# Designs tried in a protein design chat: VHH binders against C-glycoside deglycosidase alpha subunit (carB). Part 38

Target 1, 368 residues: C-glycoside deglycosidase alpha subunit (carB), of Microbacterium trichothecenolyticum (Aureobacterium trichothecenolyticum) (a0a0m2h8p8)
Amino acid sequence: MTALGTPIQGVTLYSFTRAFHGREYDLEGLIRKTAADGFGPGLEIIGFSSFRGFPAIDDAYAGWFRDLIDEVGLVTTSLAVNADIGIHRDRLLNQDELIEYMTLQIKAAAKLGFPIARVQISIEPDSMEALAPIAEAHGVTLALEVHADQYASHPRILALRDRYEKVGSPFLGFTMDWGATVSGFAPSLIEAYRRRGASEELLGQVVDLWNTYYEQGPPADQADHGQRFGSFIGLAARHGRPDLGIDFGINGTGLFGPARVDDWRTIAPWIKHVHGKFFGIDENGEEPSVPVRDLVKLLVENGYNGAISSEYEGWHWNYWQSPFDIISDEQAVQRSAAEAAGSRMITDLAEARTQLGAWLPNTEGAHA
Short names: E, the ipSAE of ESMFold2; O, the ipSAE of OpenDDE; V2, 0.75 times the mean of E and O plus 0.25 times the DockQ between their complexes.

## First folded at step 16 (VHH; framework vhh_8h63_2)

Design y3 (from x2 with Y98F T105K; at its last look DockQ between E and O 0.68; V2 from the best seeds 0.00; counts 0 for: pae E 2.2 > 2, unsure alone 60.4 < 65)
Fold by ESMFold2, look of step 16:
Structure y3 (fold): chain B 368 residues (1-368), chain A 118 residues (1-118)
Amino acid sequence: as target 1 above (368 residues)
Amino acid sequence: ELQLVESGGGLVQAGGSLTVSCAASGRTFSDNYMGWSRQAPGKERELVAVIFSGGSTYYADTVKGRFTISRDNAKNTLYLQMNSLKPEDTAMYYCAAFEYKFGEKDYWGQGTQVTVSG
């Protein structure tokens, strides 16, 4: 009998991007609000958009950050890092330069106290393999994010899983992104289109088209995927709204991934972190488009003891609701789901620190 | 910030072929939905082709079977191979990145002119 997992409650500050870029909050303010509003104990931060001078983090700044985290009572879980080879205006990074750039970010994660670096799916398997000994040396787990339009059993993801098995490092894994497992077109996005003047007939047909594809499951191949995208383009044009076609297509075939909950078992042993991506909360306090309860149940039943960072993505279109209330409501669903699965979410700071340390390999390099 | 620079446009005879390219800098575009649009004088901009992060593609009916979009993630470069060109393909061709899920700010290049004669 596998012991039930007790996932750690947390949040990614990505959820509050509009408040941050709109200058309603600075980084310290968001960290303090996260603690005060009870979104922790787990905290994920995007490195390159949040920390001054990232990845060059001086000791005084790191000290200030660690002191703040200790003061407010959070535990740093994951730092989102940048694998872009196009970061220079006039040239691309070669592999050696990418490895050095990633090494600086791994060191920054360790210096700031993050035991996980979330890596973009764009990084090549040879680069991940080369980074494994560096990750081990600094006590930072590299967790490549699996998100829509890909999914756990996607050939590219399976190839990386096979490389991880060959390398054999416990410092390589995945971040599970719930956007790959969407079961309904987000109602708040439909409302946003309505506010832009889309007719009820068009909106109903967008939902029906998406549901038809959901019933078929993930695209059979690349041609099927492209034809689905084209169907949304054509639908918008037939209703005299070609201006909405790309939005429908990108969201309907890219953002809202139709992979099933059980698909995640394919990479379950390698999941080190979870992005609890979601798009809104309805009037009954439930997420109507992501099967949060089934996803939490799967994690609990498979012994997952890492963090689930709630990741609100609806801020792109929802200007009428507070993202802080939406996060609070989604975390309540996660706690309820864990209880219904016979377990619980960890919300206690000391318990979270102990459990995260036991869950991840060698976290000593990520302390203080 | 993402920068897109097109190249490879020019004058080509009807029935001929041409490949235009788009070099991206400031970030990799493998996480983006990339595409090509075109605009002829006095006409509305037309979406021509899209390529997804996972490799899937879409083509407008006006170019389907004649144009091929592709990308080279190692070179951070997007391509549009245009075969069997017609005078009505004459347009300014723009590279685009569709970064945001609600169609908010998109990124566009400066364009490269393709002129198909006779």
Scores: ipSAE 0.479, ipTM 0.780, lowest interface PAE 2.2, mean pLDDT 89
Fold by OpenDDE, look of step 16:
Structure y3 (fold): chain B 368 residues (1-368), chain A 118 residues (1-118)
Amino acid sequence: as target 1 above (368 residues)
Amino acid sequence: ELQLVESGGGLVQAGGSLTVSCAASGRTFSDNYMGWSRQAPGKERELVAVIFSGGSTYYADTVKGRFTISRDNAKNTLYLQMNSLKPEDTAMYYCAAFEYKFGEKDYWGQGTQVTVSG
């Protein structure tokens, strides 16, 4: 029997995108706020959006950042990196260039003190295999993100898993994104559509349509996926609101994934990081659209000792509630869920640092 | 920053065919949603076709069976083959990259004009 895991409480700064874009906080301010409000110890940051000049990080900046992290009492967990091969205007990066570009980002992660690099879902098995020795050389675990419209048992994800197994590197894994396994549309999203003038009839049908697909499970194939997307478009159009159709389709098929929680068991041994994606907390203190409690329980039962980075995605449409309050409430749910599962969330800095360091593979001197 | 540049538009007779192209630069399309929209004068912008990262496609009912969306990843180019064109297909055609959103602006090109004469 696997020992129960003790996940580390954390947050991704992506959750505070609105505050950042609104210039309520700069990076330092947001980090300090994050620490002060107790959203740590775990801290995930998106590289390109947060670090100026990324992936080029000079020593002085790295030093400053590390000092700041130490000062505020947070533990860097994951750096979200990009695998966009279209960064140049004239042509796409070839494989070698992609590897080089990823290498720069891996180095940046290491330099900044992140033991994990979250890799975009678009990366192929061959590329992950090629990056494995580079990751190892820098002591950075590559965790490819699994999120809607894909899911753990998706053929592409299983292919990656199989490649990981073949390669045999402990520095390859997945970022579990809870968006792949939601239980319904977020009420706040529905409310947002309501505020955009969607009729109750339309909203009801949108919810019913999604629930229908939820009961059916993830799309059987690509044709099914397209059909589902189209059904949302058509539904909006039939109700005289074609302007909402794309939103319904994207959110209904790409943000709110219909896979079941247990689906994660297919890749559980390779989960290195978790995006605790969620969309809101209701008046009862629960997340009505994401089975947070079940997800945490699954992680605990599978011996997960990594970080759960709370990822508040409701900020796209929710302008009426504070992301800080919502994240606080969601983390309370996580803590409660972990306890109910016979474990706990790690909220102590020293313990988090020690545990993460012991749980993740590392290379001596790689983070110097 | 993602930049999209459409091309291939023009005047075509009803029943004719036309292919429009979209060249992306700065970054690739969204991992999940790439597509074409069109806007006729006085009408709302209409989603015409979408191709997903996995290759699945969506077509508006108005173009289903007549239009084909495809992509060349090596060229970072999106295509829309339009057959059996009708006057009602006359519009500015826009290439788009879609992301998770709520009323947010997607990435669009400047568009390419397609005019179908009756």
Scores: ipSAE 0.426, ipTM 0.797, lowest interface PAE 1.2, mean pLDDT 92
ESMFold2 (binder alone), look of step 16: mean pLDDT 79; pTM 0.796

Design y4 (from x2 with N32Y T105K; at its last fold request DockQ between E and O 0.74; V2 from the best seeds 0.00; counts 0 for: pae E 2.6 > 2)
Fold by ESMFold2, look of step 16:
Structure y4 (fold): chain B 368 residues (1-368), chain A 118 residues (1-118)
Amino acid sequence: as target 1 above (368 residues)
Amino acid sequence: ELQLVESGGGLVQAGGSLTVSCAASGRTFSDYYMGWSRQAPGKERELVAVIFSGGSTYYADTVKGRFTISRDNAKNTLYLQMNSLKPEDTAMYYCAAYEYKFGEKDYWGQGTQVTVSG
């Protein structure tokens, strides 16, 4: 019998992007609120949008950050980094320049105390392989994010899994994003469309169309995916709202991925971190769009001991509810789900710190 | 922020072919849903084609079988190959990048003119 996992509760500050960019909170303020509101112990941060000068992090700034984390009682889990080859207006990064840019970000993650760097899905497998010895040298696991419109068994993801098997480095893996396994069109997004004047008939048909595709699962091929997109375009047009067609299509076939929970088993040994993507909480305290309980059960049953960063993404359209309350309610679902699966979420700081260190490879344990 | 610049438009005879390009900078475009739209004088802007981050494609009924959207991630460039061109394909062609969420920002180029004669 494989021992049950005890995932670590956490949050990504991405969940609070509107408050951060609106300057209601600065970085320190969000970190303090995260601790005070009980969203930790795990903390995930987006490097390039959060840390001034990123990836150039001076020692005094890193010291301040690590002192703050210790003061408030959090554990740094994952730092989101960029593989943007187009960062210069006049030219693209070549392969060597990309590797150098990524190396700087890996070093920044290490200096700031993050044992995981979340890497964008767009990076090439050859680049990921080239980064493996650099990741090992700095004790930072590279976890490529698997999100919609892709999924665990997608051919591109399987090709990466096969490359990871060949490379054999424990410092390469995946971040599991729950957006690939959505089970319902988000009611808060439907409400946002309603506020833009979409009729109840149109909204009902959008939901029915999405449910039809959910019953079929992921598109059989690229042509099927495009046909689904076209069906949302046509639906909007038939209701005299061609202005909503792209929104329906992009969200319905891109943001809300219809893969099944068990699909994640195809890459389970390489899952190092989890984005607990979700879109809202209903009046009964449940997530109506993401099968949180089944996803937590799968992680527990597969012995997952890493962090689950709650990642609220409804902030793009939901201006009428507090994201902090929504996160609190979603984390309650995760804790309840772990208990129902015969385990628990780790919420104790010292326990989380010890377990995360044991879960991930490091230079101290490289020879053990 | 993502920046888009179209090129490759021009005058072409009916039945001919033309390829338009869209160079992206500021971000890797493969994180976006990319597409082409067109606008003829006096008409509404029309979605022509979309390519998804995973490689899937969509085509408007008016161009299916004649147009092909593709991307080159190494060059951060989007293409639209237009074959069997008709006078009604005459329009300003715009490259677009779409966010995967409601109400955020669409990114648009300034357009490139395609004119099909005869």
Scores: ipSAE 0.470, ipTM 0.770, lowest interface PAE 2.3, mean pLDDT 89
Fold by OpenDDE, fold request of step 17:
Structure y4 (fold): chain B 368 residues (1-368), chain A 118 residues (1-118)
Amino acid sequence: as target 1 above (368 residues)
Amino acid sequence: ELQLVESGGGLVQAGGSLTVSCAASGRTFSDYYMGWSRQAPGKERELVAVIFSGGSTYYADTVKGRFTISRDNAKNTLYLQMNSLKPEDTAMYYCAAYEYKFGEKDYWGQGTQVTVSG
């Protein structure tokens, strides 16, 4: 039996997108609030949305940022980087340029002190292989995000896993996104639809339809996926609300993934980071749509010593609750779950730093 | 910011074929669910086809078997191949990008006119 893991409590600033876009907080403000409110010690940040000039980071700015992180008492965990070849308006990046662009982002991650770069799901195995030595050279682990509508046992993910195994680099892995293994629609989403005038009958049928697919498991193939999407479209139309159809389809087949929690065991050894995606906390203090407890248990049982970055995704539709309060409540669930699994969530900064340094790979001359 | 520009529309006879294109810029369409919608005069906008990042596709019943949605990642371009066109297919065709969002915040092109003569 592998030693039980002790996941590190953390948060991704993406959770606070609404506040950021609303200019309630700037980056520094969010970082300080994150620390002050106890959402740390782990901190994930989205690169392009948060750092000016990204991925070109000057030394002075990097210094400032690192000083800030140290000052507030957080530990950087993951930097979300992009693989968008369409970043320019005039032309697309070719493969070499993509690698170069990724290299710049990896360097930025290293410079800013992030030991992990979350890579978008669109990256191909060949590219990941090509990036492996670059990642190693900079001491940055590349963690490709497994995000709905894909899942751990998805053919594409398995292909990546197999490539990782072949390459044999400890700097390649996955970011687990809990959205791939939900247990139902978020009540807040349903409420949001309700507020948009969806009938109880329609909502009931939408939920039932999703549950049906949940029982069946993830879509068998692309055709099945498309069919499922279409079924939500049709359902909405039949109830005189075609305007909700695309939303139902996207959320029902893309945001709320129907894979089971145990599916993550397929890639557990390669999980380097976790997006603790969730959508709300109910009156009982539980996340009714994401099996947080089971997910944490799985991570603990698989010896996961990385960070779980709480990713509140309900902000897309939930305007009536504070993301800060909800995240606090969700992290409580994580802590409780870890304890129940015979372990704990790490909430101590020093311990988190030590553990990450020991658990993640590093290279001579290169460190986060 | 994602920008979408449709092209390829025109006049075609019933039974004919036409391909419309949607060129994306600013971001890759792989970050979005991409789709085609159409709007005929005096009618509501209708979802025609959707392609997911993973390659899955959806087609409206009215176009199944006749239309094919595809993408070229190298060109960051979305296509809609329309075969066996009917006068009922006459519409302004719009390219759309959908995010994992709640609400109506989608990206749309300006549209391209497809006219099918009987």
Scores: ipSAE 0.525, ipTM 0.829, lowest interface PAE 1.0, mean pLDDT 93
ESMFold2 (binder alone), look of step 16: mean pLDDT 82; pTM 0.821
OpenDDE, look of step 16: ipSAE 0.289; ipTM 0.739
ESMFold2, fold request of step 17: ipSAE 0.410, 0.435, 0.396; ipTM 0.747, 0.764, 0.742
ESMFold2 (binder alone), fold request of step 17: mean pLDDT 82, 82, 82; pTM 0.822, 0.823, 0.823
OpenDDE, fold request of step 17: ipSAE 0.457, 0.500; ipTM 0.812, 0.826

Design y5 (from x2 with S56N T105K; at its last look DockQ between E and O 0.49; V2 from the best seeds 0.00; counts 0 for: pae E 3.2 > 2)
Fold by OpenDDE, look of step 16:
Structure y5 (fold): chain B 368 residues (1-368), chain A 118 residues (1-118)
Amino acid sequence: as target 1 above (368 residues)
Amino acid sequence: ELQLVESGGGLVQAGGSLTVSCAASGRTFSDNYMGWSRQAPGKERELVAVIFSGGNTYYADTVKGRFTISRDNAKNTLYLQMNSLKPEDTAMYYCAAYEYKFGEKDYWGQGTQVTVSG
């Protein structure tokens, strides 16, 4: 039996997007707030949205950032990087250009002290294979994000897994996104639609439609996904609210994924990072739409010693609750779930640093 | 940041054909949700067509069988071939990449005007 994992408590600053965009906090302020409110020790940051000039990071800035992290008592876990192959107006980046572009971001991650780079789901197996030695050279683990409308057992993800196995690099893995395995629409989302004037009849049918797909399982392919997407749009239109159709479709197929929790077992050995995606906490202190407890249990049982970055995604529609409070409550659920699974969430800084350093592959000098 | 620029609009007679294009820059379209919307004067913007990463498509009932959405990944360009055009197709046509949202931020171009004369 594999030893039970002790996941590290963490947060992605993406959770605080609204506060950031609203200029309530700058990056430093948000980092300090994150630390002060106890959302750490794990910290994930989105590179392009948070670091000015990314992926070009000068030494002085990197030094400042590292000092700040040390000061506030957080542990950098994952840097979200992008594969923007459409940066040119007239053509897509070729493979070599993509590799170069990704290399710059990997270097930035290393310089800033992030042991993981979260890679977008669009990256292909050949590219990941090509990036493996670069990742190794910089001591940065590439963790491709698995999220709705894909899922762990999706053919594309399995192809990546198989490539990882073939390549044999410990620096390749996945970011598990809980959005792929939700159990229903978030009540806050439904409320948001209600506040936009959606009838109870429409809302009921939207929920029923999603539940139908949930029972059927995740979409088998893009055609199936498209059909489901269209069905949400059609539903809205039939009720005289075509303005809600795209939202229903995006959320119903792209944000709330219908795969089952156990599906993650398919790629569990390659999970290097976790986006603890969630949408709200109810009056009972539970997440009604995400099986957080089951997900944490699965991670613990599979010996996961990485970070769970709480990713509050409800901020897209929820203007009436504080993301800080909601994240605090969600992390409490994680802690409780870990304990129930016979383990615990790591909340101590020193322990988190030690564990993450031991659990993730690294190279000497990679973060210098 | 993703920038979208539509082109190809113009005046066309009823029953005619027209192709509008959308050139993307800054970043790629969303892998899953790329589409065309249109807005006629005094009307709400409506989704016309969507193409997904796997090539599957969605069309509004009003354009089904007449319009075809496609993309050229090499050119990072989205197309909408419009056949059997009707006066009611007259609108500003917008290219969009759809991401997680709730009525807030969309990636839109400036649009291209399509006018169909009766």
Scores: ipSAE 0.172, ipTM 0.669, lowest interface PAE 2.0, mean pLDDT 91
Fold by ESMFold2, look of step 16:
Structure y5 (fold): chain B 368 residues (1-368), chain A 118 residues (1-118)
Amino acid sequence: as target 1 above (368 residues)
Amino acid sequence: ELQLVESGGGLVQAGGSLTVSCAASGRTFSDNYMGWSRQAPGKERELVAVIFSGGNTYYADTVKGRFTISRDNAKNTLYLQMNSLKPEDTAMYYCAAYEYKFGEKDYWGQGTQVTVSG
């Protein structure tokens, strides 16, 4: 019997990228908006796109940020860090340089008050192992993101899991991204294609094709993946819309990961943070393409006490709706799902602070 | 800002082989969908091959079995190995990085010319 988890409600500012890059909001404005609209208490921020000079963070800037977070009533949960070895314009990082760069970002996370650093999926097991003592020294959990087109039981993810088991550090884990376990082609993307003039017949066939592959699960190999991609391209071409072919293929075989919800059990003990990725909310108030209710139920039943950062991805194509309203609606689904599973989402600031501090590892060992 | 530069084009006889490459700078492409397209004079640009962020590949029917797309993450470079070349393969070859999300920007190189004689 596992005690029921009580996940912490939160959001990643990634959800509001268009508003940020469009200069409708600066960082402070988005943080204040997040608190005012009730998307917290948990807050995830992308370091390299949000903080000036990242990963070089001076004390005055860190002080300003921590004071702002305290003022508005949020809890920093996860800082997305950059493992990209191509960050220099003229060369790639070698492994030692990557470790040094990651060390600076781990220190920045600690200085800014983030107990988790979300690590990009491209980092290798040897590098994660080398970072473990650094993570421990700074009290920052490294959580490698598992997202489409990978999934929990993907060989590369299992290799990391097995390495984490051998290393034995409670400061290594995963960020669970719900995009790996999508159950339907996003209707808001279908609407975006409709606005680009795609016929209803084409749109219906795109959905049917995706559902066919969903029933089969993740592609078995490169040939299967390529055949799926080609099928989407061919579908667009047969309807006189070859201009949509790559878009159908990339989203249908890459963005909407068809692994099953129960696949997450394969790495459940190592899940430290959750990206609650979703693509929209329908007229019934439900997310029609991500099985939010089943995912929350799985987390609750597995005793997950970390944060779920709602991560709206529909902003890439949805120019007709407010992302702030869509986040609010999705979080209502999460709260309802947790209640239906016999638990609840933590929305109280003080309770969130206490639970997050207890959930994550410390010098006495891993909390989970 | 991601930048793409193709190289390795040239003149080759029918039946021959050629490799074109695309150097990326400003960020790695290991987490992007990357591909090759081609355009002959007076024709529409056509997709040739894609390599996905998960390592899976796609080839257009016109080149399947003859062309191989690959990447070298250590060099941040994309390749297209072209074997059994035909005069119909004559085109400007462009590399591209595709965002997998609707509404994002595609990044394109300036192209490298491949000319197949005979």
Scores: ipSAE 0.327, ipTM 0.692, lowest interface PAE 3.2, mean pLDDT 88
ESMFold2 (binder alone), look of step 16: mean pLDDT 81; pTM 0.815

